# VH-VL binders against Very-long-chain (3R)-3-hydroxyacyl-CoA dehydratase 3 (HACD3), part 20

Target 1, 90 residues: Very-long-chain (3R)-3-hydroxyacyl-CoA dehydratase 3 (HACD3), of Bos taurus (Bovine) (a7yy55r5to94)
Amino acid sequence: VLTPHVYWAQRHHELYLRVELSDVQNPAISITENVLHFKAQGHGAKGDNVYEFHLEFLDLVKPEPVYKLTQRQVNITVQKKESQWWERLT
Below, E stands for the ipSAE of ESMFold2; O stands for the ipSAE of OpenDDE; V2 stands for 0.75 times the mean of E and O plus 0.25 times the DockQ between their complexes.

## First folded at step 11 (VH-VL; framework fv_bepranemab)

Design m1 (from k5 with light chain Q27E; at its last look DockQ between E and O 0.84; V2 from the best seeds 0.74)
Fold by ESMFold2, look of step 11:
Structure m1 (fold): chain C 90 residues (1-90), chain A 121 residues (1-121), chain B 112 residues (1-112)
Amino acid sequence: as target 1 above (90 residues)
Amino acid sequence: EVQLQESGPGLVKPSETLSLTCTVSGGSISDYYWAWIRQPPGKGLEWMGYIYYTGSTNYNTAVQSRVTISVDTSKNQFSLKLSSVTAADTAVYYCARGDWDYGGNSYFDYWGQGTMVTVSS
Amino acid sequence: DIVMTQTPLSLSVTPGQPASISCRSSESLEWSEGKTYLEWYLQKPGQSPQLLIYEVSNRFSGVPDRFSGSGSGTDFTLKISRVEAEDVGVYYCMQGIDLPYTFGQGTKLEIK
């Protein structure tokens, strides 16, 4: 199982994740039970491969993530259930 | 070029539900988020909320108990329902498109022409 | 809610002269990751609002370069270097750093 590099940022109402994969194929991105599930084919630190990760959010989020594929990364936006500042992601 | 058009009744009775539809043409509703913004006659602008093309919403707390925004990607349209209206809800209602990226965007690049809704008995 | 305060609320300008509109926010609009969530819109008489400037200083497509935006933190300015007749209308600043998104009260620009 290969894990991609993932970075995050926030505003009071949203979380932003960027997943450092390019040429992404067959992305599977969902939230269930407050856990983000990510799996995709793409080009990452270990070349062209399947990359996967899961993370449990610190507080409650809405289950409908949105994402966009860019030339160098996958941008994921997740909406917080309650607008507040988080001290950490998980 | 992308065009947005509001449609719905121009007159709504007090206590009833205001219902509007925004039809998007010249482009797809996918990969954007969509907003409703209103303007009472002679007054400023009030953002009411937005919906991502996937159905995820955020509402202005001032109206959140009464507002529902919905999207139908197969019809390339999104809608507004505002329940329990009063005279204070009389306004021009605009639909608008927002693009987004990492960190989000807050600007609206395309707007409908607006539709006047009057709340009166 | 973040309060956006515009000054002046009205101004009357001779064509060819400059105009300046200030917008102050009750909280910083700067995000720690580099964006500043301040926009300017123009609503011409009888029309919908149209985007002029996004993220403080970026002119939207088709906006003449006589329009410029500047500022940081809580203080922002829209300048029109030479006002033309087509510039009449109400100018709004808007913040989008935090929900609800909020607009200033508007600044009505008239020709003398």
Scores: ipSAE 0.606, ipTM 0.894, lowest interface PAE 1.8, mean pLDDT 92
Fold by OpenDDE, look of step 11:
Structure m1 (fold): chain C 90 residues (1-90), chain A 121 residues (1-121), chain B 112 residues (1-112)
Amino acid sequence: as target 1 above (90 residues)
Amino acid sequence: EVQLQESGPGLVKPSETLSLTCTVSGGSISDYYWAWIRQPPGKGLEWMGYIYYTGSTNYNTAVQSRVTISVDTSKNQFSLKLSSVTAADTAVYYCARGDWDYGGNSYFDYWGQGTMVTVSS
Amino acid sequence: DIVMTQTPLSLSVTPGQPASISCRSSESLEWSEGKTYLEWYLQKPGQSPQLLIYEVSNRFSGVPDRFSGSGSGTDFTLKISRVEAEDVGVYYCMQGIDLPYTFGQGTKLEIK
C-alpha cells in the first residue's frame, strides 16, 4: 500500500487536506466512523500507482467530504461538527 | 458562461416559509460551493449560508434556526428555505457561486440577478 | 462575528480623479500560507454585486487595472486611480476568513 503525502490546514468550521497526487481520476473518498478513506490512482512520490490512506480525525466531522481535482493534487474539504480549532489532525 | 437565476414567490406572509431556488446553467454544481446572500431594501449585504454539492452546509447563526439550504445536483439547482418569516426578512435574495481550494477560498465570482421577496400580510 | 467597517460611507469624485475606500476588520483576516481573506465587491445601480478584488490585492477577471487593493491584518484599502462613470455604485468589502462571512456597510461612489 502506497500512501501519498497529505498536507492539512483548518479554519474553525472546516478541515482542508491537500493530497500530493497528480493526474488523479475518479478517486474514492468517503468518511465512515470519523475516518477519512482515500484511494486513487495517480502519480505520486512512487510514480504512477494506486495510493490510499485512512485518517481518523481527532474530533467529530460531518461524513460528507468534498473534493476538487487539479493537475497536481487533490483538495479535500471536511466539515467539523463543532466549530473549534484542532491541535492536530489525528 | 455560468449563470445563476433565482426563482420563487416574491410575496410571503408573516410566519410562513420563504422558499427560493437557484438554477445554475452553463456549469456544474460540482467543484464549487453555493451561497445565499440577501440585501434588505436600502441596506447592505448579509451572508445567510452556503452548501457544497455533497449537501454539507454552513449557516449564519443569525438565521441558523430558521434556514435550510439544499442542493439537487440532478437539476443543477440549490434552494433556500427560511421559516417563520417576518418583515425583517424582506430583502433581495441573491444566490452566488463560491470558489474554493485548499484553504477554502471564499470569493463569490458569479451572482444571480437577485429576487425581491416581500414579507407582508 | 467579525465586524467590517468601511470609510467613507459615501464619496463624490470628479471623473478622472482618484478614489480611495478604507475597510477595517475587528479581527485579523490573515490565514496560513500568506493568504488574507479580504474581498471587494461593486454593486452598480440596479445590479447584483460583482467581484472586484480577492485576497486583498488580486483583481478578478475582467476588472480594469485602475482598481487596486492593498492592506494587511485588519486594515485594507481599495483604490481607483482614475474614476470613470461606470465605477458608480456601492462598494463592499467582505471577510472570508471566518463564519459568518461579513460585509462592510458599503461605500456609495458618485460622480460629481
Scores: ipSAE 0.812, ipTM 0.945, lowest interface PAE 0.6, mean pLDDT 96
ESMFold2 (binder alone), look of step 11: mean pLDDT 90; pTM 0.934

Design m2 (from k5 with heavy chain S56D; at its last look DockQ between E and O 0.70; V2 from the best seeds 0.00; counts 0 for: pae O 5.1 > 2)
Fold by OpenDDE, look of step 11:
Structure m2 (fold): chain C 90 residues (1-90), chain A 121 residues (1-121), chain B 112 residues (1-112)
Amino acid sequence: as target 1 above (90 residues)
Amino acid sequence: EVQLQESGPGLVKPSETLSLTCTVSGGSISDYYWAWIRQPPGKGLEWMGYIYYTGDTNYNTAVQSRVTISVDTSKNQFSLKLSSVTAADTAVYYCARGDWDYGGNSYFDYWGQGTMVTVSS
Amino acid sequence: DIVMTQTPLSLSVTPGQPASISCRSSQSLEWSEGKTYLEWYLQKPGQSPQLLIYEVSNRFSGVPDRFSGSGSGTDFTLKISRVEAEDVGVYYCMQGIDLPYTFGQGTKLEIK
């Protein structure tokens, strides 16, 4: 299993994930039981391949992620259940 | 060019529910979040809440107990319901598009013309 | 809630002269990676608000370069180098760092 590099940032009410994977089409992104599931075909550090990761959030999030595709990355926005600053993502 | 248009009754009786719809044209509701912002006559702007195309919402706590925002992607619309209205809810109601991504944009770049809603018996 | 305080609340400017509006937040609007979520909007008479500046100093598309934004942390300024008649309206700052998003009281700009 190949895992892409993922950066993250936050506001009090939202999490932002930047998946460094280019040329992504039709990614599978979902949240179940507070775990973000990502899988996509794209170009990453190991070339063109299928990349995936699973990330269990530190605190509760809403189960409907929003994402946007760019040429070089996948941007994922996740709503926190409670507005608070997280000391870490997981 | 994307356009937003508010629609709904301009007069609501006290204790009833204010209901507005924002119709988006010239662009998809997907990949953005959509907000309601109101402005009482002669006063400033108050953000009421927003909704993502996925249905996730966040509300201003000041109206949270009374507000419901929903989205209908099939109609390219999103709606506002505000229950138990009083005279304090009299305002011009704007719908707006919010553009947020990891790149940092979080602004409201497109606004509807606004619709005046008066709460009166 | 983050309180946004604008000063002045009104100003009258002779055409061609500069204008300056201050916006202060009750807490820092700085986010990670140098992002600061302070926006300026203009509401012309009888119109909807329109975005002027985002992230403190970035002019939105179509905004004339006579508009500029600056500041950091909790103190921000909108400047108009040469005020024109079309600049009349109410200017609002808004923070987008935390919920609820909050606006300043507005600054009414009039022409002398």
Scores: ipSAE 0.024, ipTM 0.760, lowest interface PAE 5.1, mean pLDDT 91
Fold by ESMFold2, look of step 11:
Structure m2 (fold): chain C 90 residues (1-90), chain A 121 residues (1-121), chain B 112 residues (1-112)
Amino acid sequence: as target 1 above (90 residues)
Amino acid sequence: EVQLQESGPGLVKPSETLSLTCTVSGGSISDYYWAWIRQPPGKGLEWMGYIYYTGDTNYNTAVQSRVTISVDTSKNQFSLKLSSVTAADTAVYYCARGDWDYGGNSYFDYWGQGTMVTVSS
Amino acid sequence: DIVMTQTPLSLSVTPGQPASISCRSSQSLEWSEGKTYLEWYLQKPGQSPQLLIYEVSNRFSGVPDRFSGSGSGTDFTLKISRVEAEDVGVYYCMQGIDLPYTFGQGTKLEIK
């Protein structure tokens, strides 16, 4: 399985993820048991492939991520369960 | 283009639950987040909370124990329930739309016309 | 909660003259990733609030260019270069960097 490049940032109440894939098709993005599940077909660092990753958050998040596809990336926003600053994502 | 319309009872008895619905027309409820903001007569604006189209919410801590916001994407609607109301909850209630992007957005680009809710015996 | 303080709370302006409204926040509204979460709304008499300016200085679609916003950190200003009769109403600033989102007290603009 191929893992895409993922970057993150935060505010006190939200997490922001950038997944570096373009031409994304069939995105499957969900949170269960505090783990983000990502799978999509797209063009990444290793060409046109299916990319997948799982990410266990440091602290509790709410279960319904939102996302938008852009020209070169997938932007994901995740709500923190408690407004707080995280020292790390995982 | 996009229009929001609040609906619900204009008079609510103390201790009961205020219940409002916002109906969205001219656009989809998906891909946005949706807020309730209220304004007591002659006073300023208070953000009560928002809900993403996916169902995740954030509430103002001042009302968090009494507020529930929900979304029904199949009806293109979202709703407000405020329990245990008192005269202090008398206000015009607005629904509003927010767009979002990387880093989130806080602004509300479309608002409903508002509905007056009076809490009185 | 972030407190938003507007000055003045009211002003009367002769048509065609400029107006300026100040908004001060109790903490910085700047996010290190490049956004500043400060908006301006106008509530005309008998109407809902409408978005004028987002992220300090960006005019929302359809807003005349006589409206401009500026500022940084904790100090922000809305300017109207030439006030017209349609500009009457109450102006609110709002912060959205932290929950709860909070508004200023409002500034009532009247024509004299």
Scores: ipSAE 0.616, ipTM 0.894, lowest interface PAE 1.6, mean pLDDT 92
ESMFold2 (binder alone), look of step 11: mean pLDDT 91; pTM 0.937

Design m3 (from k5 with heavy chain S30D; at its last look DockQ between E and O 0.82; V2 from the best seeds 0.69)
Fold by OpenDDE, look of step 11:
Parts: structure tokens; sequence; C-alpha cells
Structure m3 (fold): chain C 90 residues (1-90), chain A 121 residues (1-121), chain B 112 residues (1-112)
């Protein structure tokens, strides 16, 4: 299993993830049981391949992730259930 | 070019539910978030809430208990419902598109023309 | 809620002269990624608001370069180098760093 590099940032109400994976098409992104599931075909550090990761959030999130594809990356926004600052992502 | 247009009744009785729809044309609802912003006559702007195309919402706590925003991607529309209205809810209601990226850019780049809703018996 | 305070609330400007509007936030609008979520909108008479500036100093598409934004932290300024008749309207600053998004009271710009 190949895992892409994932950066993250936050506001009080949202988490932002930047998946370093280019040329992504039709990614599978979902949240179940407070775990973000990501899987996509794209170009990452190990070249063109299928990359995936699973991330269990530190606190509760809404299970409706939003994503946007760019040529260079996949941006994912996740809503926190409670507005608060997280000390860490997981 | 993307365009937004508000629609719904311009008159609502007190205690009833205000219902508006924003129709988006010239572009998809996907990849953006969509907001409702209102402006009472002669006053400033108040953000009411927004919704992503996935249905995830955030509301202004000032109206949270009464507001519901929904999205219908098949119709390229999103809607506002505000229950238990009073005269204080009389305002021009705008729908707007918000653009976002990593970091959650918040600006509203496209706005509807606005629709006046008067709460009166 | 973050309170946005604009000054002045109204100004009358002779065409061709500069204008300046201040916006102060009750909390810093700076984000850890180096972005500051302060926006300026113009609502011309009888129209809907339109985006002028985002992230303090970035002009939105189609916005003339006579408009400029500056500031940091909690203090921000919108400047118009040479006011034109089409610049008449109410200017609003807005913070987007935290919910609820909040606007300033608005600054009404008129032509002398």
Amino acid sequence: as target 1 above (90 residues)
Amino acid sequence: EVQLQESGPGLVKPSETLSLTCTVSGGSIDDYYWAWIRQPPGKGLEWMGYIYYTGSTNYNTAVQSRVTISVDTSKNQFSLKLSSVTAADTAVYYCARGDWDYGGNSYFDYWGQGTMVTVSS
Amino acid sequence: DIVMTQTPLSLSVTPGQPASISCRSSQSLEWSEGKTYLEWYLQKPGQSPQLLIYEVSNRFSGVPDRFSGSGSGTDFTLKISRVEAEDVGVYYCMQGIDLPYTFGQGTKLEIK
C-alpha cells in the first residue's frame, strides 16, 4: 500500500488536508466511524500508482468530506462537529 | 459565466417559514460552497450560513435554531428555510458562491441579485 | 463573534481625490498558513455586494488598480487612489477567519 504525503491545517470549525498527489481522477473519499478513507490513482512520490490512507480524527467530525482536485494535489475539507482548536490531527 | 438567482415568496406571515431557493446557472454547484446572506432595510450584511455541495452545513448561531440550508445538485440549486419568522427577519436575502481551497478561502465571488422578503401579517 | 468596526461610516469625496476606509477586528484575522481572511465588498446603489479585495490585499478579477488593501492582524485599510463616480456605494469589510463570518457596519462613499 502506497501512502501519499498529507499536510493538514485547521480553523476552529474545519480541517483542511492537502494530499500531495497529482493528476488524480475519481478519488474515493469517505468518512466512516470518524475515519477518513482516501484512495486514488495519481502521481505521487512513488510515481503513477494507487495511493491510499486512512486517518482517524482526534475528535468528532461530520461524515461529509468535501474535496477539490487540482493538477498538483487533492484538497479535502472536513467539518468538525464541535468548533474547537485541535492539538493534533489524529 | 456563473449566475445566481434567488426565488421565493416576497411576503411571509409571522411564525411561518421563509423559504427561498437559489438557482445556479453557467456553472456547477460542485467544488464550491454556497451561502445565504441577508440585509435588513437600511442596515448591514448578516451571514446566515453556508452549505457545501456535499450537504455539509454551518450556520450563524444567531439563527441556527431556525435555519436550514439544503442543496440539490441535480437541480443545481440550494435553498434556505427560516422558521418562526418575525418582523426582524424582513430583509433582502442574497445567495452567494464561496470559493475554497486548502486553507478554506472564504470570499464570496458571485452574488445573486437578492430577493426582498417582508414579514407581515 | 468577531466584531468588525469600520471608520468612517460615511465620507464624501471629490472626484479624482483619494479615499481611505479603516476596518478593525476584535481579534486577529491571521491564519497559521500565512493567510489573513479580510475581505472588502462594495455594494453599489440598488445592487448586490461585489467582491473587491480578498486576503487583505488581493484585488478580485476586474477590480481596478486604484483600489488597494493593506493591513495586518486587526487593522486594515481600503484605499482608493482616485475616486470615480462609479465608486459610489457602501463598502463592507468582512472577516472569514472564524464563524460566524461578520461584516463591518459599512462605509457609505458619496461624491461631492
Scores: ipSAE 0.670, ipTM 0.922, lowest interface PAE 0.8, mean pLDDT 95
Fold by ESMFold2, look of step 11:
Structure m3 (fold): chain C 90 residues (1-90), chain A 121 residues (1-121), chain B 112 residues (1-112)
Amino acid sequence: as target 1 above (90 residues)
Amino acid sequence: EVQLQESGPGLVKPSETLSLTCTVSGGSIDDYYWAWIRQPPGKGLEWMGYIYYTGSTNYNTAVQSRVTISVDTSKNQFSLKLSSVTAADTAVYYCARGDWDYGGNSYFDYWGQGTMVTVSS
Amino acid sequence: DIVMTQTPLSLSVTPGQPASISCRSSQSLEWSEGKTYLEWYLQKPGQSPQLLIYEVSNRFSGVPDRFSGSGSGTDFTLKISRVEAEDVGVYYCMQGIDLPYTFGQGTKLEIK
């Protein structure tokens, strides 16, 4: 399983993830049971491959993440169930 | 260019549910988030909540127990339901569009013309 | 809730003269990653609000250069370098760093 580089930031009500993949094809991005599931074909640190990861969020989030593809990354936004500051992502 | 238009009954009885629809034309409802903002007569603006095109919502705590915002991407519409209304809910109701990116945005670039809703018996 | 306080609440300006509107927030509107979530809207008589300035100082498409925004932290200013008759209306600042998003109480600009 190849995992991409993932970075995150937050505001009190939202989480922002940057997944460092370019030329993304067939992205599958979902949240079930408070776990983000990511799978996509793209160009990452190990070249053109399928990259996949999952993570369980520290606290509850709302399902239905939104994402946008950019030239260098996939930007994912997730709404927190409660507006609060998190000390960790997971 | 994108246009937003509110529709729904202009008169609602106290204790009933206010129900409005915003129809989006000249652009897609996908890839944006959508808000309801209201303005009581002669007063300022109050943000009521938003919904991402995917269905995820956040509401103003002042109304969160009574408000539901929904989206129907196949009809290019989103809606507002506000239950248990009183005279204090009399206002012009606006729908608005927001774009989003990394870090989020909070500004609303396009607004509907507004629809007056009066709560009265 | 973040309170947004506008000063003045009413402003009467001779055409061609500058105008300045202040907006102060009860908390910082700066995100640690570099954005500042402060917007300005104009509501002309009988119309819906329209976006003028986003993220403190960025003019929205079609907004004339005579409108400018500035500020940081909790203290923000909208300036109109030369007021025209079509600038009449109520100006609102809005914060979007935390929910609920909140507006200032408005500044009514009139021509004298």
Scores: ipSAE 0.612, ipTM 0.894, lowest interface PAE 1.7, mean pLDDT 92
ESMFold2 (binder alone), look of step 11: mean pLDDT 90; pTM 0.934

Design m4 (from k5 with heavy chain G104S; at its last look DockQ between E and O 0.89; V2 from the best seeds 0.76)
Fold by OpenDDE, look of step 11:
Structure m4 (fold): chain C 90 residues (1-90), chain A 121 residues (1-121), chain B 112 residues (1-112)
Amino acid sequence: as target 1 above (90 residues)
Amino acid sequence: EVQLQESGPGLVKPSETLSLTCTVSGGSISDYYWAWIRQPPGKGLEWMGYIYYTGSTNYNTAVQSRVTISVDTSKNQFSLKLSSVTAADTAVYYCARGDWDYGSNSYFDYWGQGTMVTVSS
Amino acid sequence: DIVMTQTPLSLSVTPGQPASISCRSSQSLEWSEGKTYLEWYLQKPGQSPQLLIYEVSNRFSGVPDRFSGSGSGTDFTLKISRVEAEDVGVYYCMQGIDLPYTFGQGTKLEIK
């Protein structure tokens, strides 16, 4: 299993993930039981391949992630259930 | 070019539910977030809440207990419901499109013309 | 909630002269990645608000270059180098760093 590099940031109400994976098409992104599931075909550090990761959030999030594809990355926004600053992502 | 248009009754009785719909044309609801912002007569602007195309919402706590925003991607619409209205809810209601990116989802680049809703018996 | 305070609340400007509007936030609007979530909107008479500036200093598409935004932290300024008749309306600053998003009281710009 290949895992892409994932950057993250936050505001009080949202988490922002930047997946370093280019040329992504039709990514599978979902949240179940407070775990973000990501899987996509794209170009990452190990070249063109299928990349995936599973991330269990530190605190509760809403299970409706949104994402945008750019040429070089996948941007994912996740809503926190409670507005608060997280000390860490997981 | 994307256009937003508010629709719904312009008169609502006290204690009833205000219901508005924003119809988006010239663009898809996907890839953006959508907000309701209101403006009482002669006053400033108040953000009420927003919704992503996935249905995820955030509301202004000032109206959170009474507000519901929903989205219908099949109709390219999103809606506002505000229950238990009073005279204080009399305002021009705007729907707006928000663009978002990594870490940014705050500016509203397209607005509807606004629809006046008066709460009166 | 973050309180946005504009000054002045109204100003009358002779066409061709400059104008300046201040916006102060009760908390810093700076976020990581070098972003500051301060926006300026103009609501012309009888119209809906329209975006002028985002992230402090970026002019939105179609906005004339006579409009400029500046500032940092909690203090921000919108400047119009040469006011024109079409610039009449109410200007609002808005913070987008935290919920609820909040607007300034508005600054009414009139032409002398």
Scores: ipSAE 0.805, ipTM 0.943, lowest interface PAE 0.7, mean pLDDT 95
Fold by ESMFold2, look of step 11:
Structure m4 (fold): chain C 90 residues (1-90), chain A 121 residues (1-121), chain B 112 residues (1-112)
Amino acid sequence: as target 1 above (90 residues)
Amino acid sequence: EVQLQESGPGLVKPSETLSLTCTVSGGSISDYYWAWIRQPPGKGLEWMGYIYYTGSTNYNTAVQSRVTISVDTSKNQFSLKLSSVTAADTAVYYCARGDWDYGSNSYFDYWGQGTMVTVSS
Amino acid sequence: DIVMTQTPLSLSVTPGQPASISCRSSQSLEWSEGKTYLEWYLQKPGQSPQLLIYEVSNRFSGVPDRFSGSGSGTDFTLKISRVEAEDVGVYYCMQGIDLPYTFGQGTKLEIK
């Protein structure tokens, strides 16, 4: 299983993830039991492949992620259950 | 070009629920976030909350116990319910659209024309 | 809540002359990813608000180049280089960095 490069940022109410994959196809992005599940076909650091990762958030988030595919990346927005600053993502 | 139109009763009795619908035409509800903003007569603007097309919401803490925003993508509409209204809820209510990229979910590029709601016995 | 304070609350300006509106926020509007969440809206008489400037200094589509925005941190300015009759209305600044999103009190611009 290949893991893509993932970066994150936040505001008090939301988390933002950038997944460094281009030409993404068949994205599967969901949150269950406070765990983000990501799987997609795309072009990443190890070429055209299936990339997958899972991460458990530090604190509670709302279950419906929002995402957009861009030319260079997948942008994911996740809403925090409580508005607060997180010391780390996981 | 996308257009937003508010609709609903213009007169609501105290303690009842204010209910409004925003109909989106010339574009899709999907891929955006949607907001309700109100303006009491002769006063400024108050953001009430927003909803992503997925149904996830965030509300202004000042109204969060009384407000529900919902989306119906099949009808290309989103809605506002505000419970237990008082005269202080008398305002013009606007619906608005926001576009977004990585972290840019904060400004509203298209607004409806607004609908006046009066709370009166 | 982030308080947005506009100065002045009212302007009366001779046509063709410049105008300047100040907006101050109670907290920085700068985000770690390099954006600053400050917008300007114009509400013309009897109309809905319309977006003029987003992210401090970017003119929205169709906004004349006589409108410009500037500032950083907590201190922001909207300038109109030559006021025209169509510019009459109430100008609002808005912050969008933290919930609840908040507007300034508004600045009423009149021609005289």
Scores: ipSAE 0.625, ipTM 0.890, lowest interface PAE 1.7, mean pLDDT 91
ESMFold2 (binder alone), look of step 11: mean pLDDT 90; pTM 0.935

Design m5 (from k5 with heavy chain G27Y Y33W W34I A35S; at its last look DockQ between E and O 0.87; V2 from the best seeds 0.78)
Fold by OpenDDE, look of step 11:
Structure m5 (fold): chain C 90 residues (1-90), chain A 121 residues (1-121), chain B 112 residues (1-112)
Amino acid sequence: as target 1 above (90 residues)
Amino acid sequence: EVQLQESGPGLVKPSETLSLTCTVSGYSISDYWISWIRQPPGKGLEWMGYIYYTGSTNYNTAVQSRVTISVDTSKNQFSLKLSSVTAADTAVYYCARGDWDYGGNSYFDYWGQGTMVTVSS
Amino acid sequence: DIVMTQTPLSLSVTPGQPASISCRSSQSLEWSEGKTYLEWYLQKPGQSPQLLIYEVSNRFSGVPDRFSGSGSGTDFTLKISRVEAEDVGVYYCMQGIDLPYTFGQGTKLEIK
């Protein structure tokens, strides 16, 4: 399993993930049991391949992620269930 | 061309539920979010809440107990429901489009024309 | 909630003269990645608000270059280098760093 590099940031009410994977098409992104599931074909550090990761959030999130595809990356926004600053992502 | 249009009854009785619809066109709703913002006559602007195309919402705590924002992606329609209205809820109600990316951009680049809702018996 | 305070609340300007509006936030609007979530909107008479400036100093598309935004932290300024008749309306600053998003009281700009 190939894992892409994922950056993250936050506001009090939202988490932001930046997946370094270019030329992504039809990504599978979902949240179940407070775990973000990501799988997509794209170009990453190991070239063109299928990349995936699973990320269990530190605190509760709403299970409705949104995403945007750019040429260079996949941006994912996740809403926190409770507005607060997290000391870490996982 | 990006368009947002609010619609709904302009008159609501006290204690009833205000219901508005925002119909959008000219862009992909999955790339943006929608906020409802209201403006009482002669006063400033109050953000009520926002929603993503997935249905994820956040509300202003000032109205959270009474507000429900929803989306019908098949119709490109976003709805606002505000229950138990009083005269204080009389306002022009706007829906506005917000952009977002990594970091959570928050500006409202397009607004509807607004729809006046008067709460009166 | 973050309180946004504008000054002045009204100003009358002779056409061709500059105008300046101040906006102060009760807490810093700076976020990571070098972003500051301060926006300026103009609501012309009888119209919906329209975006002028985002992230302190970025003019939205179609906004004349006579509009400029500046500031940092909690203190921000909108400047109009040469006021025109079409600039009449109420200007609002807004913070977008934390919920609820909050607006300033508005500054009414009139022409002398």
Scores: ipSAE 0.810, ipTM 0.943, lowest interface PAE 0.6, mean pLDDT 96
Fold by ESMFold2, look of step 11:
Structure m5 (fold): chain C 90 residues (1-90), chain A 121 residues (1-121), chain B 112 residues (1-112)
Amino acid sequence: as target 1 above (90 residues)
Amino acid sequence: EVQLQESGPGLVKPSETLSLTCTVSGYSISDYWISWIRQPPGKGLEWMGYIYYTGSTNYNTAVQSRVTISVDTSKNQFSLKLSSVTAADTAVYYCARGDWDYGGNSYFDYWGQGTMVTVSS
Amino acid sequence: DIVMTQTPLSLSVTPGQPASISCRSSQSLEWSEGKTYLEWYLQKPGQSPQLLIYEVSNRFSGVPDRFSGSGSGTDFTLKISRVEAEDVGVYYCMQGIDLPYTFGQGTKLEIK
């Protein structure tokens, strides 16, 4: 399984993920049981491939993430269930 | 042409529910969120909450127990419901849109014309 | 909640002269990842607000270059280099770094 480079940032109310894949096709992005599931075809560190990862959030998040495909990456926004600062993502 | 237009009854009785609709056109609703902002006569602006096209919301804590914002994507319509209204809820109500992306955005690039709601017995 | 304080609350300006409006926030509006969440809006008489400046200093599309924004941290300024009759209205600053988003109390600009 190829794992893309993923970076994150936060504000009190939201989490922001950027997944370093370009030319993304067939993105599958969902949250179930507080775990983000990501799978997509794209161009990453190991070339054109299928990339996949899962991450369990440190604290509760709202379901139904939103995302945008940009020229360089996939930007994902996840709303926190409680507005607070997190020490870690997972 | 981007357009946002609020509609709903202009008069609401105390303790009842205020219900408004924002109809949008001229852009893809998946690319922007919608906020509701209100302005009491002669006063400043108060942000009430926003909604993504998926139905996910964040609300101003001052009204969160009384507010519901929702979307009907098939009609390009966003709705505001505010329960248990009092005279303090008398205001012009605006819908406004904003771009979203990494880090979040908070500015409102297009606003509706506003609709006046008076709470009076 | 983050309190946004504007000064002055009212301003009377001779056409062609400059104007300056200050906005101060009770907390920094700078995000650790580099954005600063400060906007300026103009509400002309009888109209809805319109965006002038986003992220401190960026003019929104169609906004004349006589409008400029500056500042950092907690202190921000909107400047109009030469006031024109069409600039009359109430100016609001807004912070968007933390919920709830909050506005300043407004600055009414009038022609002297």
Scores: ipSAE 0.680, ipTM 0.909, lowest interface PAE 1.4, mean pLDDT 93
ESMFold2 (binder alone), look of step 11: mean pLDDT 91; pTM 0.938

